Miniprotein binders against Guanine nucleotide-releasing factor 2 (C3G). Designs and how they scored, part 6

Target 1, 226 residues: Guanine nucleotide-releasing factor 2 (C3G), of Drosophila melanogaster (Fruit fly) (o77086r1339to1564)
Amino acid sequence: KSLEIAEQMTLLDAELFTKIEIPEVLLFAKDQCEEKSPNLNKFTEHFNKMSYWARSKILRLQDAKEREKHVNKFIKIMKHLRKMNNYNSYLALLSALDSGPIRRLEWQKGITEEVRSFCALIDSSSSFRAYRQALAETNPPCIPYIGLILQDLTFVHVGNQDYLSKGVINFSKRWQQYNIIDNMKRFKKCAYPFRRNERIIRFFDNFKDFMGEEEMWQISEKIKPR

## First folded at step 20 (miniprotein)

Design v5 (from f2 with R29L A85M E91N)
Fold by ESMFold2, look of step 23:
Structure v5 (fold): chain B 226 residues (1-226), chain A 120 residues (1-120)
Amino acid sequence: as target 1 above (226 residues)
Amino acid sequence: SIQDKLEELKERLEQLEKELRELEKRLSLDPNDEYLREAIEMLRWAIQMLDRAIQRLQNGDPEAIRLLKLALLWIEIALEFMKRMLRKNPNDEKVERLAERIKKLADELERIADELSRIL
């Protein structure tokens, strides 16, 4: 059933991803004003909610064996997400499993090894080289990690002047933006062939049922005192 | 022929320059319209990209096709900014008509780029 859950997470991500307008992303990269980017905000909020929802599902379980079963279930879901090129949900769940309140609980070596293996994809060395290489090899459909798209556009904006001299545009800046935006558009065009499953969608409940950071730490410390 | 495409590109560039001047006139009435300012700037970029594409095509350089695609992206984004301005000002018929003409120009440029891709 992990495959079906991954498929439905991907459908939800895709619905929000395709609504993002290119001006939203460009304006956000320039001034980080959320009022001008409502669809982008919904998508990034969805990422965060999914991550916190997953953490909460694990931490609310009082039995250690039950927590381990749920982590293994999320690992299976993540493997499916990777195969269907949903990097956004993959990283949301990885963020949950690698979070302080979860990681400190000291899981079995097999689980720790799996999570560490998954972290290699988002290793920040050489400007996220592993992720960028994986993405370059990826054919649509795909949902890329939105955080890196925003970071790249921001760095291009901040690090490059618009004009080299009066009236002479900086073609290098325009090409860098083009490559990011064109790739995003390419992924927005392709639909996933999955059918909606309303039971699973209702189970997610928009991932709104989650604890705050302080509550998660309190529970984590109750499970394993300092 | 490549020479036929060169002439078509020059005509489309002149038409785009005319539409840009009309947008600049419209901006002068509301100089702080961020969306219109963004659209105008992107059209200015696209004009330089088209001008360079024409120069490269005169030498048969396939870089002309890449430059056309670059210009087309920024024209498309400029149109999206104009659409945002129209959402805030839905009765601005001048901007709406300008967007329609620019969209038609973009469609024609896209056809030219596709045809050049088959030649070069």
Scores: ipSAE 0.728, ipTM 0.889, lowest interface PAE 0.9, mean pLDDT 90
Fold by OpenDDE base, look of step 20:
Structure v5 (fold): chain B 226 residues (1-226), chain A 120 residues (1-120)
Amino acid sequence: as target 1 above (226 residues)
Amino acid sequence: SIQDKLEELKERLEQLEKELRELEKRLSLDPNDEYLREAIEMLRWAIQMLDRAIQRLQNGDPEAIRLLKLALLWIEIALEFMKRMLRKNPNDEKVERLAERIKKLADELERIADELSRIL
């Protein structure tokens, strides 16, 4: 079940990721305009919905044992996602498990250790070094974390002039963009060999069944008072 | 063989410059077309990259191939912007023809880059 869920998550992610056009990421890096980047926006929304959905699935359970069972299931799914190079859904689920409302609850030591180990991949203090290394060693098919692509493109855009002098382009800027875009293009070309399972897809229901942030905090505090 | 490829690249550069001038004429008629402006800018970059590639190739520098690949990427992205223009205005035959010619140039440049990779 956990493998099948991971495969279906990956299929959905791949469908959305493949639709992102290169102009969308470049335009977004310049002006942050979502209207000019509809496929990119859909992909980002999908990531957020999946994270909120996972949080909601855990928090709606009244019994602590059932909550632990679901967290352990998500951990198993995440391990499969990592193996199939789906960093998008992996990080979406990690964001759920490491979220304030979830993290503050009492968990078995093993769960806390597993989540901590997953967080090491995206340690912000090291500028995502572990993730970047893992991605560099990854062969397609792969679904990258789009947030870092956008961050990197934005950084290159803001940090570099387009021209060095009148009529002379900044080759360094263009190479930096090339390296990011070429890597993204490489991952867009390869499909996952998984078959669509409509039952599991229906179970996800586009991940629309989620609670807002405030409601999640309220439930969390009810489960474990401050 | 390298000399032949140099001549081919120079011809393609000249053709690309011609297509850029046609797009610039179009921009003069519609200066608020953001996608056209982006396409033009990227083609200008590609032209400079291609020119640099030619210069490096004259010296037998294998870095010329990398510069060709860089130019190709920006031509491809320019074409994607032109595709966006065509989605907004699908009946713009002039832009469609320009995009087709630029695509052909990109394909030829890719061929030349691949051939150079075998001899450098």
Scores: ipSAE 0.869, ipTM 0.944, lowest interface PAE 0.5, mean pLDDT 93
Fold by OpenDDE base, last read:
Structure v5 (fold): chain B 226 residues (1-226), chain A 120 residues (1-120)
Amino acid sequence: as target 1 above (226 residues)
Amino acid sequence: SIQDKLEELKERLEQLEKELRELEKRLSLDPNDEYLREAIEMLRWAIQMLDRAIQRLQNGDPEAIRLLKLALLWIEIALEFMKRMLRKNPNDEKVERLAERIKKLADELERIADELSRIL
């Protein structure tokens, strides 16, 4: 069941990811205007919804054992997602498990260790080194973490002038952009061989069933007072 | 031969410059078309990249192939912006024809790059 869930998450992610056009990521890197990048916005929204959905699924459970069962299930799903090279859903679920409202709860040592090990992939102190390495070694099909692509493109845009002199382009800037975009394009061309499971898709219900951040904190503090 | 490829690249460069001039004429009529502006800018970049590729190829430098690939990317992105223009104005036959011609140029450049990769 965890494998099947991961497969269906991956199919949904792939459908959205492949719709992102290169102009969208370039425009977003320049002005961060979501309106000019509708497919990109849908993809990022999907990421956030999935995270909030997972948080909500855990926090709505009153019994601690049931919460642990759900967290363990998400961990199993994440392991499958990682094997599938789906970094989007993997990180969406990780963001749920590592969120303040969830992380502060009492968990078995094994759960805490697993979550910590997953966080090592996106350790910001190392500028996502582990993730970048893993991505470099990844063959399609793959769904990358779009946040880093946007960050990298933004960094290249801000850090480099378009022209070195009047009429002379900055080749370095263009190569840096090329490397990012070419890698993204490589992953967009490959489909996952999974079949759609309508039952699981209906279970997700576009991940719309989530509570707000304030409500999550309230429930968390009710479960474990500060 | 490399010389044949050089001549072919020069011809494609000239063709691309002609298409760029047509887009620039359009921009003069609609200076607020953001997607057109982006496409033009990227094609300008691609032209400089292609010119550099030709220069490098004259010296037998394999870097020419990489520069061709760089140029190709920006041509492709320019085409995506032109596609956006067409979504806004689907009946713009002039832009459609321009995009088709530029796409053909891109395909030819890709072919040349692949062929050069076998020689260099």
Scores: ipSAE 0.880, ipTM 0.950, lowest interface PAE 0.5, mean pLDDT 93
Fold by OpenDDE base, fold request of step 25:
Structure v5 (fold): chain B 226 residues (1-226), chain A 120 residues (1-120)
Amino acid sequence: as target 1 above (226 residues)
Amino acid sequence: SIQDKLEELKERLEQLEKELRELEKRLSLDPNDEYLREAIEMLRWAIQMLDRAIQRLQNGDPEAIRLLKLALLWIEIALEFMKRMLRKNPNDEKVERLAERIKKLADELERIADELSRIL
């Protein structure tokens, strides 16, 4: 069941990821205007909804044992997502488990250790080095973490001039962009060999059933007072 | 031969420059078209990259192929911006014809790059 859930998450991610046009990521890196990048926005919104959905699924459970059962289920799903190179849903679920409202609760040592091990992939102190290495070694099909692509493109845009002199382009800037975009294009062309399961897709319900962040904190503090 | 490919690339460069001039004329009529501006700028970059590729190829430098691939990416992105223009104005036959010609040029450049990869 955890494998099937991971497969369906991956299919949904792939459908949205494939719709992102290269102009959208370049425009976003330049002006951060969401309106000019509708497919990119849908993909990022999907990521956020999935994270909030997962948080909500855990926090709505009143029994601590049931919460642990759900967290363990998400950990199993994440392991499958990692194996199928879906970094988008993997990181969305990780964002849920590592969120303040959830992380502060009392968990079994094994859960805490698993979450910590997953966080090592995206350790910000190392500028996502482990993730970048894993991605470089990854063959399609793959759903990359779009947030880092956008960050890298933004960094290249801000950090480099378009021209070295009058009428002479900055080849270095263009190559840096090429490397990012070409890698994205490589993953965009590849399909996952999974079949659509309408029952599971309906269960997700576009991940619309989530509570707000403030409500999550209120519930968390009720479960474990400060 | 490499010489034949050089002549083909020079012809394609000239054709691309002609198409760029047509887009620049369009921009003079609609200076606020952001997508047109982006397409033009990217084609300008691609032309410089293609020119550099030709120069490198004259010396038998395999770097020419990488530069062609770089140029091709930016032509493809320019075409995507032109597609955005056409979504706003679907009945713009002039832009459609320009995009078709530029796409044909891109396909020819890709062919030449592949053929060069077999020679170098």
Scores: ipSAE 0.881, ipTM 0.951, lowest interface PAE 0.5, mean pLDDT 93
Fold by ESMFold2, fold request of step 25:
Structure v5 (fold): chain B 226 residues (1-226), chain A 120 residues (1-120)
Amino acid sequence: as target 1 above (226 residues)
Amino acid sequence: SIQDKLEELKERLEQLEKELRELEKRLSLDPNDEYLREAIEMLRWAIQMLDRAIQRLQNGDPEAIRLLKLALLWIEIALEFMKRMLRKNPNDEKVERLAERIKKLADELERIADELSRIL
């Protein structure tokens, strides 16, 4: 079941990822104007909804053993997502398991160690070196972490002037953008071979059933008082 | 031959410069159109990239192929910005025809890049 759930999450991600237009990511890197990037916004919103949905599924369970069963199920789903190169959903679920309201709860050492191991892939202290190495070895199909694409494009934009002198373009800036965009386009072209399972899609219910941040903290503090 | 491809590239560059001037005339009617401004700027970049590619090809330098690919990416993105402008102005036949001509030019440049990859 966990494999099939990962496949259906990946199908939903891929539908939104392929709709993102290159002008959207370039404009967003310049001015972060959501009005000009509607498909990118839908993809980012999907990421956040999936993360909050997962947190809510865990926190709403009153029984500690049931919460552990659900965390272990998410861990199994994440292992499948990693194998099918869906880094985006992998990180959405990791963000949920490593979120403050969840992480502060007392988990068995095995769960804590697995989550820490998963966090090594997206360790930001070395400019995402582990992730970049994994991505470089990845062949399509793949859904990359959109957050890093946007960060890289933003860094290139703010860190480089468009022209070296009047009328002379900065080729280095154009090549840096080329490398990021060309790789994104390569992954947009290749479809996953999975078929829709309407029962599972209906179960997700567009990941809309989630609690707000304050409610999650309140429940977390009821489970483990400060 | 390389000389034949050089002549083809020079002709395509001249055509791109012509299409850019027509697009600049269209922008003058609505100078704050963000999508057309972006497209025009990217086509200006592509022209410099093509100039550099021609220079490198005159010396038999395979960097010409990389520069062609760079120019093609920015032409493609410029066309995407023109498509976004056309969504807001679907009856603008002049911009639509310009986009069609630029797309054909891009397809020809891609063919030239592919053929050069076999020579170099």
Scores: ipSAE 0.787, ipTM 0.917, lowest interface PAE 0.7, mean pLDDT 90

Design v5 (from f2 with R29L A85M E91N)
Fold by OpenDDE base, last read:
Structure v5 (fold): chain B 226 residues (1-226), chain A 120 residues (1-120)
Amino acid sequence: as target 1 above (226 residues)
Amino acid sequence: SIQDKLEELKERLEQLEKELRELEKRLSLDPNDEYLREAIEMLRWAIQMLDRAIQRLQNGDPEAIRLLKLALLWIEIALEFMKRMLRKNPNDEKVERLAERIKKLADELERIADELSRIL
């Protein structure tokens, strides 16, 4: 069941990821205008919804044992997602488990250790080195974490002039962009061999069933007072 | 021969420059078309990259192939911007024809790059 869920998450992610056009990521890196990048926006919204959905699924459970059961299920799903190179859903679920409202709750040592081990992949103190290395070694099919792509493109855009002199382009800037975009393109061309399971897809219901951050904190503090 | 490929690349460069001039003429008529402006800018970059590739190839430098790949990316992105233009104005036959010609040029450049990879 955890494998099947991971496969369906991956199919949904792939459908959205493949629709992102290169102009969207370049335009977003320039002006962060969501309106000019509708497919990119849909993909990022999907990421956020999935994270909030997962948080909500855990926090709505009043019984601690049931919460642990659900967290363990998400951990199993994440392991499958990682194996199938779906970094998007993997990180969305990780964001849920490592969120303040959830992380502060009392968990079995094994759960805490697993979540910590997953966080090592995206350690920001090393500029996502572990993730970048894993991605470099990854063969398609793969769904990358789009947030880092956008960050890298933004960094290249802000940090480099378009021209070195009158009429002379900055080749270094263009190569930096090339490396980012070419990797993104490489992953866009490959499909996952999974079949659509409408029952599981209906269960997700576009991940629309989530509570707001304030409500999540309220529930968390009710479960474990400060 | 490398010389034959050089001549092919020069011809493609000239053709790309011609297509760019047509887009620039269009921009003069609609200076607020953001997608057109982006496409033009990217094609300008691609032309300069292609020119540099030709220069490197004249010296037998394998870096020419990488520069061709760089140029190709920006041509492809320019084409994506042109597709966006067509989505706004689907009946714009002029833009469609321009995009088709530019795509053909890109395909030819890709072929040349592949062929050069075998002889460099």
Scores: ipSAE 0.881, ipTM 0.951, lowest interface PAE 0.5, mean pLDDT 93
Fold by OpenDDE base, fold request of step 25:
Structure v5 (fold): chain B 226 residues (1-226), chain A 120 residues (1-120)
Amino acid sequence: as target 1 above (226 residues)
Amino acid sequence: SIQDKLEELKERLEQLEKELRELEKRLSLDPNDEYLREAIEMLRWAIQMLDRAIQRLQNGDPEAIRLLKLALLWIEIALEFMKRMLRKNPNDEKVERLAERIKKLADELERIADELSRIL
């Protein structure tokens, strides 16, 4: 079941990721205008919905043992996602497990250790070094974390002038963009050999069944008072 | 020969410059077309990259191949912006023809880059 869930998550991610056009990421890096980047917005929205959905599924369970069972299931799914190079859904679920409302609850040592080990992949103090290395070693099919692509493109845009002098382009800026975009293009051609499972897809229901952040905190504090 | 490839690249550069002038003429008629403006800017970059590639190739420098690949990316992205223009105005035959010619140029440049990779 965990493998099948991971496969279906990956299919949904792949369908959305492949629709993102290169102009969308470049335009977003320049002006952050969502209206000009509809496929990019759909992909990022999907990421957020999945995270909120996972949080909600955990917090709605009244019994602590049931919550642990559900978290362990997500950990199993994440391990499968990592093996199939789906960093998007992997990080969406990680963001759920490492969220304030969930992280503050009492968990078995094994759960805490697993979540910590997953967080090492995206350690911000190292500028995502482990993730970047893993991505560099990854062969298609792969779904990258789009947030870092956007961050890197934004950084290149803000940190470099378009021209060195009148009419002379900044080659360094263009090469930095090339390296990011070429890598994205490589993964955009990804095809996963998984078959669509309508039962699991219906179970996801576009991940629309989630509660707001305030409600999540209220439930968390009810489970474990401050 | 490298000399043959140089002549081919110079010809493609001239053709790309011609297509750019046609797009710039169009922009003068519709200065608020954002996608056209982006396409033009990227083609300007590609032209400078191609020019640098030609200069490097004259010295037998393998860096010429990398510069060709760089130029190709920006031509491809320019074409994607032109596709966006066509989605807004699907009956714009002039833009469609321009995009087709630029695509042909990109394919030829890719071929030349691949061939150079075998001899450099």
Scores: ipSAE 0.881, ipTM 0.950, lowest interface PAE 0.5, mean pLDDT 93
Fold by OpenDDE base, look of step 23:
Structure v5 (fold): chain B 226 residues (1-226), chain A 120 residues (1-120)
Amino acid sequence: as target 1 above (226 residues)
Amino acid sequence: SIQDKLEELKERLEQLEKELRELEKRLSLDPNDEYLREAIEMLRWAIQMLDRAIQRLQNGDPEAIRLLKLALLWIEIALEFMKRMLRKNPNDEKVERLAERIKKLADELERIADELSRIL
């Protein structure tokens, strides 16, 4: 079941990721206008919905043992996602487990250690070094974390002038963009060999069944008062 | 020969410059077309990259191939912006023909880059 869930998450991610056009990420890095980047926006929204959905699935459970069982299930799914090189859904679920409302709850030592180990991949203090290295070593098929692509492109855009002088392009800027875009293109062309499972897809229901952040905090504080 | 490839690249550069001029004429008619403006800018970049690639190749520098790949990317992205234009205006035959010609140029440049990779 955990493997099948991971496969279906990956199929959904792949369908959305492949639709992202290069102009969308470049335009977004330049002006952050969501309207000009509809496929990119859909992909980002999908990421957020999955995270909120996972949080909601855990927090709606009244019994601590059932919550733990679900967290362990998500950990199993995440392990499969990582093996599939699906960093998008992997990080969406990680963001759920490492979210304030969930992280503050009492968990078994093993769960806390597993989540911590997953967080090491995306350690921001090291500028995502571990993730970047893993991605560099990854062969397609792969679904990268789009957030870092956007961050990197934005950083290149803000940090570099388009021209060195009148009519002379900044080759350094263009190479930096090339490296980011080329890597993205490499992963866009590859398909996962999984078959669609309509039962599991229906179970996800586009991850629309989630609660707001405020409600999540309220439930969390009710479970474990401050 | 490398010399033959140089001549081919020069011809393609000239053709690309011609297509750029046609797009610039179009921009004069619709100066607020953001996608057209982006496409033009990227083609200008690609032309400079291609020019530098030619210069490097004249010296037998393998960096020329990398510069060709860089130029190709920006041509491809320009084409994607032109596709966006066509989605907004699907009956614009002029833009469609321009895009087709530019795509052909890109394919030819890719071929030349691959062939150079075998020689250098």
Scores: ipSAE 0.867, ipTM 0.942, lowest interface PAE 0.5, mean pLDDT 93
Fold by ESMFold2, last read:
Structure v5 (fold): chain B 226 residues (1-226), chain A 120 residues (1-120)
Amino acid sequence: as target 1 above (226 residues)
Amino acid sequence: SIQDKLEELKERLEQLEKELRELEKRLSLDPNDEYLREAIEMLRWAIQMLDRAIQRLQNGDPEAIRLLKLALLWIEIALEFMKRMLRKNPNDEKVERLAERIKKLADELERIADELSRIL
């Protein structure tokens, strides 16, 4: 059922999230060098694979009613992910439902309204205000959106000098980094109480069964020609 | 008392400065070690944070506690960078012993921060 699917997605996310070392995110914020951030790479790759896997599961269905059934299933999963504070998987699935190849396929008004409502949480036009408010109210366990953590650390790095004068550190920069990192550490420490369900994990198959972007567009255009 | 914690803090700062000097000497043998450079820089930051915490504590200012927590974060991250260096150089017993001493110092600083939170 959709609750159990959300729980297993969250378990897999949490396993990868807890392995991310703080030096990895700091080094990535400085130079975007993926060679020095292998655990971060695995986590971001997992995000992308989950999103493309979900898109592929929908687009491979030839029958429109079956596609709607699967989209509604993903919507139910996303509602559970939100309740368990897994913002990262929530965004991966939202990215899938809001992707061009899928959004253009004209869905029932109820589905379109639900997706639009979900997009409000991560609206970037106000510096992710809704998301930041939700996160501030969130108690562990939680998996935050890693993309925003990386973006914030990058902005702090490029936008602030390390030193105000010779030998005098910029405490403001150090505090800004502290607030981002401390919050990330707080969420890394608290485990979800879920046990592995190997049947569901095998069903995911590491989310590796997905199509590339060009292939998904071609299928989308076959379903609804321009 | 606050004065007792002030003296303990000064002692821990002097010890951190000693460990930093030892780490800087080790870097001179391999100046291109990026992880060791990062750790050293973060320990330099932590020293200034501790200096500022001492200044605040002399006036009974609870900002000292926030500054201690800030310093502790950067010491912890410095230790993580040292661990990454040791993964590439697992037989470097000098850096390993320095990391162990810095870790013990961080644990003592955390205890001081906790005790100050109860006093202030």
Scores: ipSAE 0.751, ipTM 0.905, lowest interface PAE 0.8, mean pLDDT 90

